# Ledger of designs, part 23: VHH binders against Leucine-rich colipase-like protein 1 (LRCOL1)

Target 1, 137 residues: Leucine-rich colipase-like protein 1 (LRCOL1), of Homo sapiens (Human) (a6ncl2)
Amino acid sequence: GYGPQKKLNLSHKGIGEPCRRHEECQSNCCTINSLAPHTLCTPKTIFLQCLPWRKPNGYRCSHDSECQSSCCVRNNSPQELCTPQSVFLQCVPWRKPNGDFCSSHQECHSQCCIQLREYSPFRCIPRTGILAQCLPL
Short names: E, the ipSAE of ESMFold2; O, the ipSAE of OpenDDE; V2, 0.75 times the mean of E and O plus 0.25 times the DockQ between their complexes.

## First folded at step 25 (VHH; framework vhh_7nfr_2)

Design v11 (from o1 with Y54W; at its last look DockQ between E and O 0.01; V2 from the best seeds 0.00; counts 0 for: pae O 5.2 > 2, framework grips, placed apart)
Fold by OpenDDE, look of step 25:
Structure v11 (fold): chain B 137 residues (1-137), chain A 124 residues (1-124)
Amino acid sequence: as target 1 above (137 residues)
Amino acid sequence: QVQLQESGGGLVQPGGSLRLSCAASGFTFSSHEMSWVRQAPGEGREWVSSITSWGDETYYADSVKGRFTIARDNVKNTLYLLMDSLKSDDTAVYYCARDHWDSSGYLTEMFDVWGQGTQVTVSS
């Protein structure tokens, strides 16, 4: 009896060919190996899982999941960029450090934007006191 | 002089383990929160892990959770990073950093002291 000829599913894409899903690739790995926006069939190694390509820091993003850092936020640029996660804050929008000019508390890392003196510009200052209230002087 | 010095970096295969050390000097180590930060080629610095002064709390980036363990020995003035199940994506220069302690009692995103870093390369 002629055993069922395993139809060589010749339909798998080779390494370097454009893909949309892992299953399309002979390697069962469809990801981006370069900074190019196109997903390609990528070699699968024994130790490497086929993970979706994520953008490095500094690249444009729309969602946290796009970034290797899992953090897509607006910094001092009008564009959302992949940014490193910060200590205890995880993925938070960039905020101005102490000493920088500000117009609102939210702009400051300290969440405190006040005038230190009359007729002085507003600056980000450290929170003080037990309740860490940002009170204008 | 306040100093941090990393060691323990090297080349390791995927799935391997590595232990980084950071020797602190010139300050009261036990009074400061400590962190590990890494920088991969072409990328900015990425926070990896932090530990409280007494080591009672630890924090990890999602990318390393379950794989990395931060620890400290306040007697030896040493910070550690135990890295298990290493991946190629873990390849970076790893820095130990002293977290800035604000007088308000808040941890800031600022690190005021950095080590020189130690290279970790995960490659087959």
Scores: ipSAE 0.018, ipTM 0.340, lowest interface PAE 5.2, mean pLDDT 82
Fold by ESMFold2, look of step 25:
Structure v11 (fold): chain B 137 residues (1-137), chain A 124 residues (1-124)
Amino acid sequence: as target 1 above (137 residues)
Amino acid sequence: QVQLQESGGGLVQPGGSLRLSCAASGFTFSSHEMSWVRQAPGEGREWVSSITSWGDETYYADSVKGRFTIARDNVKNTLYLLMDSLKSDDTAVYYCARDHWDSSGYLTEMFDVWGQGTQVTVSS
């Protein structure tokens, strides 16, 4: 046999192949590349960093670190979801805008979930002077 | 033009089940929130259930929660109400309605299209 460089070059894995160590990959980057927990050969960033893929907004999560936004919060659903940070870089729960269906005041940005008429569904309503304190459901 | 057509009503015994259907035509069904509303004899209309345009969220009046299931088929342009454990209090005309909401609409109109209604009678 000839030279270790020949052997190493022939054994390097391409992007998307399963791996355990960075050096198995042509990219020299073995990390989480998708929703699956398996590590795969992955491209480095434009700054040549080997970073794990993180979930976009709306994906189910258990920890802030799973999310591109670094925010894993409970919104209007039973499970936590990746959610954008606020304009002040705070990780706060997203709340429904006016007009969305709701089941509790807490779901709404306005803090006001009201059934306006007996035949209408409950919806997030703008808080006004007359309705400054919304009635509970 | 824009039409909603209910079917599947009838006479059932207490504890029985029914499946209501609402066929939609003349509009893009998958872009609209939809509701079921009922009206018992001699009473006003009462909200029953609502579903988002994609079907990912469903909402129910307390009186039917756990017994009724709203669903939609955006391929067949059909809204459904699966009614289980029916009680005499559920006797009513059931209407399929297309929800409407804008910032001024919450003051006047909640639905811009209504079906003709289908009678559900629960009697021992």
Scores: ipSAE 0.488, ipTM 0.853, lowest interface PAE 1.5, mean pLDDT 80
ESMFold2 (binder alone), look of step 25: mean pLDDT 80; pTM 0.807

Design v12 (from o2 with Y54W; at its last look DockQ between E and O 0.01; V2 from the best seeds 0.00; counts 0 for: pae O 9.2 > 2, placed apart)
Fold by ESMFold2, look of step 25:
Formats: structure tokens, sequence, C-alpha cells
Structure v12 (fold): chain B 137 residues (1-137), chain A 124 residues (1-124)
């Protein structure tokens, strides 16, 4: 038989509830909100954009757009990882400046990590000479 | 004036543990990198461990990795060295030192302030 049917209540789901369509959510935003493979009702940004969650620094990535930093590069890892951009908004592997503590040549911008004296720590130092040798100053 | 004062040394048996402390005064401790350096009888000084100003990175000589832990408390202005699994070869005077470097292009000085040292003796 025929009778009154309940109205379809779109836009009833709160933040964190599973969804398939934007209109199911009070936020009108259904997107990935974590590493989980399913979409959830999610707050929009300050600019009212419904954007997917992006990976924090240190997560494996394939494209810059996957990362909160917009930067997916190889730093000191066999895989590309989400990495902070430089102060000039460049997406390049960050390496330590001269004077910083280090454990290996690879950590240093200069590619030169050396212990200048037996009582000193290892530090990144500039290369010297035309051969770019990693020698004490 | 600027001072570093070590304490906590002593006589221990092999396999034993000690906790060294270094009280800092007269400077802004939290803005400086710090190191432990040791000197065995009749030998030169040898780097042991270093820690960044916030304590977010720590570095160790290969001879002490896995046995020693450097730490700092920037509220108490104190540097620590926790020494476990001590060996006879660890017998030395242990110094707390304030790191110094010229980041403008040359690394000409390593440490500008040293403590008086504290004796650690590992003997059966």
Amino acid sequence: as target 1 above (137 residues)
Amino acid sequence: QVQLQESGGGLVQPGGSLRLSCAASGFTFSSHEMSWVRQAPGEGREWVSSITSWGDETYYADSVKGRFTIARDNVKNTLYLLMDSLKSDDTAVYYCARDFYDSSGYLTEMFDVWGQGTQVTVSS
C-alpha cells in the first residue's frame, strides 16, 4: 500500500561519518580525510574548498600534489617522501648547511661531513680546492 | 661568569651504569649545542657525544653508540650523559663543553667553554 514516506534527509552526516557524495554531509564535503581508503564527511578549508587530506612530511608519495607541503622528493631515502619546501618555496632535497652536526657526507649540502679534531663532533664543512676535496681547513 | 660544572663520576664495575650531570650558568643554555668529551690517562681528548640546542638530534662516537645516552634539560640548564654497560676502556675524565662554530663560512673553533671534568673509573 500507498502511504506517506519519510523525506530523504540529505546533508545529515557530521564530520567523520562515511559518505559517497558531498550532499550527504552537513559540510557538503565528502573526501579522503586520512590514509584510510574511504571518504568521510570533512570540513571545508577557510576558502570553502572541499579538498582531500594530504600526506604529512615523511609519508611515501609519487606526486607533489599528494603532500601537504606540495613537495614529493627523494631526500635520504630510496622512496620519494613528502618533504618541506625551502624558504624560497623550492621543492629540492634539503641538506644541512655548513657547521651543522652530521653522521655522513650525504646529509650535508657540501657533501662533506668530517671530524676536524679527535675531540670535535662531525660537522658539515665546505669543500676546498679545484678538486672539491673533503679536507680539513 | 660562564661556567660548566660536572658531577656524577665515580668508581664502577664493568657492566655498571653512571649518570653524569653538567650544570650550566652565566649564559643562555637553551641556545647552545653541547658536547661530552673524555680524556683517558696519558691520552688526548676524544669526542663522546653531542646534542643540538633543543635536544632534537643526538650524535655519538662509534665507541659509545648504544651504551651512552646524551640528554639535556633546558629548564634546569643541565646536560646529562647516561652511561650503561661500562667497560674498562671508558675510564677517563669526562668534560662537558659548549660547542662554538662560525656558520658564516669557516669552522675555526670547536669549544669555547669547558667544565673542570669528572672522573669515571671502570675497574673490577
Scores: ipSAE 0.410, ipTM 0.825, lowest interface PAE 1.9, mean pLDDT 79
Fold by OpenDDE, look of step 25:
Structure v12 (fold): chain B 137 residues (1-137), chain A 124 residues (1-124)
Amino acid sequence: as target 1 above (137 residues)
Amino acid sequence: QVQLQESGGGLVQPGGSLRLSCAASGFTFSSHEMSWVRQAPGEGREWVSSITSWGDETYYADSVKGRFTIARDNVKNTLYLLMDSLKSDDTAVYYCARDFYDSSGYLTEMFDVWGQGTQVTVSS
């Protein structure tokens, strides 16, 4: 009779060791831990979540989930970069400062894109008045 | 010098309560939104709660919602975090942070000033 094959208790890999699957790790978390595509045993969060390494601010991204900030947006560059979130964890896209050319209110930090003069280019302008109105001068 | 100093941390049992304080100095406290952030060992920093400059609005992470209360006293230049129904998972160093706001109104960073942190340990 073929005796029960002793399941080789593969010792769990420690933090920082290369892995392929979560179950290989003592932490039960195998994720990418750097910009290099290497999967390593990673500690879980305090909530027992296995979170992959995320890119710091300034790095190219395609999705919010790639970023430590959970915010991947276009800034003053044609590329999407990991960007700090605004107050209260809002991922707000970069907006143009006052004086910059714009085509819509949404492009401006002020949310005000207007022509100061007839036939002048549209520019981001600060809102005026007590009611923060976007009015041309 | 701009400074934040946390206090009130300690060891508590699960289900217990704790009140953290953050003393602010060197800046106009009432002009800044403030936040609490925590970091457990081996983990990254996790946002916990934020409060507006006047305290009229508060925001919480889902993990602490209903249990924690952020408050501030602008006269005392102090930020508070009332923690109720504490869980083991709440164990972390808790930091108070000043929310960043540049002159242009654009945020380049979420927080620009941090305290040294206070340890909160929830264990039986």
Scores: ipSAE 0.007, ipTM 0.229, lowest interface PAE 9.2, mean pLDDT 83
ESMFold2 (binder alone), look of step 25: mean pLDDT 81; pTM 0.820

Design v15 (from i3 with D56E; at its last look DockQ between E and O 0.02; V2 from the best seeds 0.00; counts 0 for: pae O 13.6 > 2, framework grips, placed apart)
Fold by ESMFold2, look of step 25:
Structure v15 (fold): chain B 137 residues (1-137), chain A 124 residues (1-124)
Amino acid sequence: as target 1 above (137 residues)
Amino acid sequence: QVQLQESGGGLVQPGGSLRLSCAASGFTFSSHEMSWVRQAPGEGREWVSSITSWGEETYYADSVKGRFTIARDNVKNTLYLLMDSLKSDDTAVYYCARDHYDSSGYWTEMFDVWGQGTQVTVSS
């Protein structure tokens, strides 16, 4: 393949960003994960070990073991997602914060997924007004 | 200077395919969500597709879902729209736009940078 051209941008990538070398990551840890055959920037353990990555909340999953939370459930989504787990081992729903792209009201914490203008994408927005429907004004 | 430049438009027959490109310069492309927007003759602008900053999620208007594919290359600073099964209703000027959302929710500027557009014409 096509290798690195020059050393211009080191230690800038956050957790979950694609990487090729440890030095590209703020964590200095670029390891394999359950998402894909490629490596992602990953936090090191408290013992400074660079170990395989597990999925944070909101990521697609097939098995509980893929998730940091140990919760892979289908709620408010056409596919299973990693969701938070309570201290009592209950899987709790995860919903997108305001500003995220969305396809349905149920994906959003606000329960409001609307297109503000005909030329804008659908995004989670805060609920406004007194109507059951989400209104920006 | 922040700039978006579309290319790849043209005349195509119904059922045909095109690939649009949008070259980005003057900003950190990988830090921004990006969208395609189109404007048919005599109509207002219409959202087509959006993609997150690292390409982990893609979204499509119902009118193009299953036929169009949005993609990005953060190394080449380029946004793409792969259009398949084109119909006469897809005739429009297609714009590449840099997305910006005001998280306050009161005053929202959805797109702060636009390209000049590229014409797509689907005719028999």
Scores: ipSAE 0.431, ipTM 0.820, lowest interface PAE 1.8, mean pLDDT 78
Fold by OpenDDE, look of step 25:
Structure v15 (fold): chain B 137 residues (1-137), chain A 124 residues (1-124)
Amino acid sequence: as target 1 above (137 residues)
Amino acid sequence: QVQLQESGGGLVQPGGSLRLSCAASGFTFSSHEMSWVRQAPGEGREWVSSITSWGEETYYADSVKGRFTIARDNVKNTLYLLMDSLKSDDTAVYYCARDHYDSSGYWTEMFDVWGQGTQVTVSS
């Protein structure tokens, strides 16, 4: 007697449900969602395939890998935030533009913090090689 | 300053429709691919849809495919999201985002500019 083929109702988990494997999800995508320590079924996207959720710009981060931009840096905030990568795809901390007050070369975009005149405040200046040499402070 | 500003969000009933707009300023809008991303309460941000610079191609998450339509008007520097057949699960803050290109000009699925978002609530 052909016993009733138990249709294994592979009950795929819906979006937002906890998962361990991609195959468990209707979306075929099981990833870590935002702030949740657990993997959840995530919507399948055409572009993203099944990639872990990454934090958008402006979100607090601890590591570059947390960010969509792959860039977690401290800007003017005491907190590290996901930040857009530079045009050169480098994750560089925000640096002060030319003319701003500085206390170290590393603070400046130019990597040059010097006094233009005696008793003048230190400022970020362009590295010209002609007018000013950037010497260690 | 590079800016994106979403509008058009609101409260709608299930099965209803809504049109979101995103006004872009401070950059050449037509030179960038644009995307919509949403974030439901307690959830992470979810990619919704993307459109190429001149609208040649559109892409959708499976969850919204067939219901949502992304469009753009490069003359008006505006991105649109037409949402039809809305569901409760569509409730989220919807963000407009500018897509980032790598040095080779390829879409990296990264976003470098975000709007403030607009709330969409689907409730009976």
Scores: ipSAE 0.000, ipTM 0.181, lowest interface PAE 13.6, mean pLDDT 80
ESMFold2 (binder alone), look of step 25: mean pLDDT 82; pTM 0.826

## First folded at step 26 (VHH; framework vhh_7nfr_2)

Design e11 (from o1 with L107W; at its last read DockQ between E and O 0.31; V2 from the best seeds 0.00; counts 0 for: framework grips)
Fold by ESMFold2, look of step 27:
Structure e11 (fold): chain B 137 residues (1-137), chain A 124 residues (1-124)
Amino acid sequence: as target 1 above (137 residues)
Amino acid sequence: QVQLQESGGGLVQPGGSLRLSCAASGFTFSSHEMSWVRQAPGEGREWVSSITSYGDETYYADSVKGRFTIARDNVKNTLYLLMDSLKSDDTAVYYCARDHWDSSGYWTEMFDVWGQGTQVTVSS
């Protein structure tokens, strides 16, 4: 469940990267998530307190508390994932964006999970007419 | 300066085990998805396994599922492939590769960095 969080981290680590010291992190926070046994870079509040790292949408989870959204559900995925939460605290379905690794069509926002070449992994890709296995209907 | 260096290949009996390592240098290893790809004699390249940048998700080809385990150590900048219950069909050169995904819709290259490959031979 990697989401689209991609960054160029030339000298400092971003949120969710492993760390040993606060100084390794862009946020200057290297702390423990209660459900993760090792330290990761975490956000810092305006009160200069380090927040525990919680998983963004699309990450694999076992309990709601692991997720920033407080939603850990098995909606359109064979495994439980962090999903968005509505204004009424209802868990909203989430599907993987293009480029994410996948194992089934329904995991993907595009509903298209294919292996383009024998040497490539399966990824969510945009639907195209030349890839018949992902035709809209 | 970007480099992947593989090790751990060799000769092994059927049913045996082997651990491949891939040392990464010259880039921020923890920010990249990584894969293992193999090429058997006289065949094209075949995807084996992939792992997300944080290591929280792993994916396997059906031919190796349940027997191989991909892992990474983002502190040591090293990718691993633990191979159990090896069969003669697993004989191949094994490459580690840095995944490259582009939303362009033209899939010209799925990997932008490759290791040198390490030979794994499974024979009686």
Scores: ipSAE 0.543, ipTM 0.865, lowest interface PAE 1.1, mean pLDDT 79
Fold by OpenDDE, fold request of step 28:
Structure e11 (fold): chain B 137 residues (1-137), chain A 124 residues (1-124)
Amino acid sequence: as target 1 above (137 residues)
Amino acid sequence: QVQLQESGGGLVQPGGSLRLSCAASGFTFSSHEMSWVRQAPGEGREWVSSITSYGDETYYADSVKGRFTIARDNVKNTLYLLMDSLKSDDTAVYYCARDHWDSSGYWTEMFDVWGQGTQVTVSS
């Protein structure tokens, strides 16, 4: 008589334990859980999704998918950072405030880069009053 | 007293190079954006170049782009203008100026401190 093969109860790993495959975890979710490329048993979302950890705002990124905000944009520095989306859920790059030096309209939050005088540098200018059309004086 | 003093101007041949210096005193140099402005004989003042307080960004007029380099040494309180491939049209008095920005006044002066200027003459 072939005795019952003891099903080796593969003890499922708990949350926070290192893993290589989803099946190793009690949660059936093995994913990146921090900035360090370590895969850990992670809880699933309320929708039973196994999602990797995403970077909060202010962290360096290369792609939108890396960020909790789903928005990775260039900041005032040449570095791309996770940034909150606009009120309209748009991922827009950082633009220079009024008064900053500029080389093009697209650099400015106002979309207006003007040389106010022939002897002065170009600056980001608010589009108000006489300059509402962003035309040089 | 707040002061800017330019130096390094002179006579050079076309294609030559010059380095202008501007010594700043009487204020915290590293807290201010700085610019070079030039004035040719019989012409108005023309913006040449600007640099941010820490030197992270530089800006140039189209007429000097690729030929001139603005730099600063905040430890020495000195602004520089490296001028390469000089042309006859570059002949002017060159002024160092401390940038002044007032968001409330489009009609205000863009610079609040000026040097006396240094003469640059490009001639064969």
Scores: ipSAE 0.760, ipTM 0.946, lowest interface PAE 0.5, mean pLDDT 90
ESMFold2, look of step 26: ipSAE 0.502; ipTM 0.855
ESMFold2 (binder alone), look of step 26: mean pLDDT 81; pTM 0.820
OpenDDE, look of step 26: ipSAE 0.683; ipTM 0.919
ESMFold2 (binder alone), look of step 27: mean pLDDT 82; pTM 0.822
OpenDDE, look of step 27: ipSAE 0.447; ipTM 0.799
ESMFold2, fold request of step 28: ipSAE 0.438, 0.444, 0.541; ipTM 0.831, 0.837, 0.864
ESMFold2 (binder alone), fold request of step 28: mean pLDDT 81, 81, 82; pTM 0.821, 0.823, 0.825
OpenDDE, fold request of step 28: ipSAE 0.714, 0.739; ipTM 0.933, 0.936
ESMFold2, last read: ipSAE 0.506, 0.429, 0.474; ipTM 0.856, 0.831, 0.848
ESMFold2 (binder alone), last read: mean pLDDT 81, 81, 82; pTM 0.821, 0.818, 0.828
OpenDDE, last read: ipSAE 0.743, 0.714, 0.746; ipTM 0.938, 0.936, 0.938

Design e12 (from o1 with L107Y; at its last look DockQ between E and O 0.41; V2 from the best seeds 0.00; counts 0 for: pae O 3.5 > 2)
Fold by OpenDDE, look of step 26:
Structure e12 (fold): chain B 137 residues (1-137), chain A 124 residues (1-124)
Amino acid sequence: as target 1 above (137 residues)
Amino acid sequence: QVQLQESGGGLVQPGGSLRLSCAASGFTFSSHEMSWVRQAPGEGREWVSSITSYGDETYYADSVKGRFTIARDNVKNTLYLLMDSLKSDDTAVYYCARDHWDSSGYYTEMFDVWGQGTQVTVSS
């Protein structure tokens, strides 16, 4: 007698229920859904992608992937924050304004870090001339 | 009166260490960027190191990078220069200076306040 194969009704977890694996969820998506370290069954995107929740703009981050904007940079603060990207706002690290101490050209918004005098520190200086050269004044 | 006073200089053997101090008075020390500048005999003034107002960033000349450490105590109104692995070429009068950045038309770096200096001699 072929005994009835008990279809293990793997009761898939619904949206919002705690999960450990994607397959536990009816949505087949188990991911972080908030700042909370808990993984929950989450709906897939319209493109049927299972994406973890990402931090909105202004939240502390360590990696670009943490941010909804895909941009985690230091801006006007010593802390890295999720920063919006736009045509005008590219995901670039904050650069020092003119007058600030610097160690390299890349640190400066002007891309010009120079020592004006031998006894003075290096500072971010505006580029001058038609060719926008980084030269001591 | 605005004043800076260096101390801690002396004679040291190569490879030795010294700690310089600069006592600031007469102004809000924590509001100013500070620098160390040295002058060797027969040479011009040479920038050594700078520190931001809050001490969150430090900068060094290549000649002293990895050997010297600039620090400040804003409570004590004191600027420090820790000098390790001293070399004969480090022999100079060391000055602390208050940084002043003038952005008026011509970007000029100037020090508006100087200490009297402290002699550092590195010799075997």
Scores: ipSAE 0.697, ipTM 0.926, lowest interface PAE 0.5, mean pLDDT 87
Fold by ESMFold2, look of step 27:
Structure e12 (fold): chain B 137 residues (1-137), chain A 124 residues (1-124)
Amino acid sequence: as target 1 above (137 residues)
Amino acid sequence: QVQLQESGGGLVQPGGSLRLSCAASGFTFSSHEMSWVRQAPGEGREWVSSITSYGDETYYADSVKGRFTIARDNVKNTLYLLMDSLKSDDTAVYYCARDHWDSSGYYTEMFDVWGQGTQVTVSS
């Protein structure tokens, strides 16, 4: 007898089916749409764009392109995490709030890491003054 | 009653090692940041090392970095300072202290509980 015949059904795959090329999908959009690394037939946006899903903030990453924020950085963690960009679209490290221990000014949101007394640890403190000066004890 | 009590001090030769312990009681030890502070003869107190409440971050004064290690055991409610490569200017009374940071008070009141101290003497 004859074995089963298999036809390549381009442009017939529905949302969520595995794909390699856009034309395999009814949506004409084959991209990553979840944490899984495999490409799947995915809806286009309301602007008819075929955009990949990207990781939200807090997910571990290896490259900026994995993140919705386009920002994959390492702060005080041993691993890089997806992190919001600044208001000027800069990919800067997460910074510690006031009161956290620190080792350098750059670790702090305030940009101010000071030892207030000789027997105290260094901590992030608010800046004072219009000139944004970080004043030591 | 909140109490901190240090132990493990003593006389040691230069290059030697000591391990200090600080037993905590009367409060939830695992909820507090902790520090070691020392006072050399005739000098003021100086910060040595600090550790976060969970123990995931540690901080050291430049004079001891690479030689001292702070650690905590939140099950035993004990803070430690492992001192290696000791030298004569490490001679001091070592205090453990409970950190208390208050953003409203000019960042004063950084330590609200202190131990009695333990003497470390490094001499030829």
Scores: ipSAE 0.434, ipTM 0.833, lowest interface PAE 1.8, mean pLDDT 81
ESMFold2, look of step 26: ipSAE 0.418; ipTM 0.823
ESMFold2 (binder alone), look of step 26: mean pLDDT 81; pTM 0.819
ESMFold2 (binder alone), look of step 27: mean pLDDT 81; pTM 0.818
OpenDDE, look of step 27: ipSAE 0.026; ipTM 0.510

Design e13 (from o1 with H100F; at its last look DockQ between E and O 0.24; V2 from the best seeds 0.00; counts 0 for: framework grips)
Fold by ESMFold2, look of step 26:
Structure e13 (fold): chain B 137 residues (1-137), chain A 124 residues (1-124)
Amino acid sequence: as target 1 above (137 residues)
Amino acid sequence: QVQLQESGGGLVQPGGSLRLSCAASGFTFSSHEMSWVRQAPGEGREWVSSITSYGDETYYADSVKGRFTIARDNVKNTLYLLMDSLKSDDTAVYYCARDFWDSSGYLTEMFDVWGQGTQVTVSS
């Protein structure tokens, strides 16, 4: 409209500070980056675009667009994770490799999620032998 | 060189809350999984909570699930444990630790760096 425009407050937040809106950031870019699963004030790309970082396989997601693979699917638990895409553009189910944190046997490729020491977290571990059974979590 | 330093412990009444912090230095904090481990008087060490390097997954011992929240700030290189609804059996020294996983088949150590610990005492 006609007339003096109101002066907006300049954004005060620097790179790495939590944000909800672009305008909170000196960069004018509030988006997901590789440091945290919530939005942070982030530098724009070299083309001056404010683009969200895309998650690698194994990262927790809510929507296909969050993932580099364009695949956000459930594993054998309520977690949705970024998974590989097949040559036929199908999202492939994915289970956690040995060494990953876990809550249940079914999350693991090995189907074995145990706590090796009372002071350690639960992790996916290799099974031994064909007939071996993993103990309950 | 590599250091973890806890703070925020203290004396609190049952039902109270505390926030523990762990400052990390001398390594790339954002590339490591992290855990909290506690040791009550006269008992062995007990796993409390773990968080992935990115912070997108968190895990809790059954004894603290729903009451404790683990979090991390990869910009400030700090690990947190938000403790709510504290009970007398939460009384312990709380350690932050850097998780270690070696697929070589030698699994004698689960953590390669430990803090000094911070005392949490829930009165009565």
Scores: ipSAE 0.636, ipTM 0.878, lowest interface PAE 0.9, mean pLDDT 84
Fold by OpenDDE, look of step 26:
Structure e13 (fold): chain B 137 residues (1-137), chain A 124 residues (1-124)
Amino acid sequence: as target 1 above (137 residues)
Amino acid sequence: QVQLQESGGGLVQPGGSLRLSCAASGFTFSSHEMSWVRQAPGEGREWVSSITSYGDETYYADSVKGRFTIARDNVKNTLYLLMDSLKSDDTAVYYCARDFWDSSGYLTEMFDVWGQGTQVTVSS
């Protein structure tokens, strides 16, 4: 007698239910769905991707992957925030304008952080010359 | 009259600490970035540290980084320099200076107001 194969109805969790693994969900997607550190069954994207919820612009972030914009940078704030990508689709951190205090060339929009005089603080200085050199005057 | 007055200098042993103060008067202190500059005997002036108007950012010369702390009290119109782990090479006259801001981005002059200076001597 062929006994009825009890199809183990693996009761998959529905959307919004707490999960630990993708396999637990009917959607096969278990991700963080909010700022709350809870993993929930989440619908896959239109491309059948299981993506965690990402932070909108203006939220504190530590990595680009945390942001909807895929851009986590320091802007006018001392903290890293999810920032919209520029028109050029580049995630460019805010850089200091000319005249601002700096500690490295990378901090400056000009990419030039120098002391004009020995007794002067480091400041962002525009690059001068045809070769755009960062040279002290 | 715009004035800066340094105090707190003195003789200290190597490894010792000092706190310098700079009292500002005659201008809106909180509107200006401030700096400390020192001059050792026979040497040129050397930038030591700077602080933004609100004190949210501080900057240090490599020679003093990790040992000195610049601070300000905008209520008291006072600039401070906390100097720890002092070395003989730190011996100098220390000046507080008001930073000049050139809106053109061309910094020809960094400071427009200076104090009289305070002597710091680090010697065993």
Scores: ipSAE 0.266, ipTM 0.695, lowest interface PAE 1.2, mean pLDDT 85
ESMFold2 (binder alone), look of step 26: mean pLDDT 82; pTM 0.823

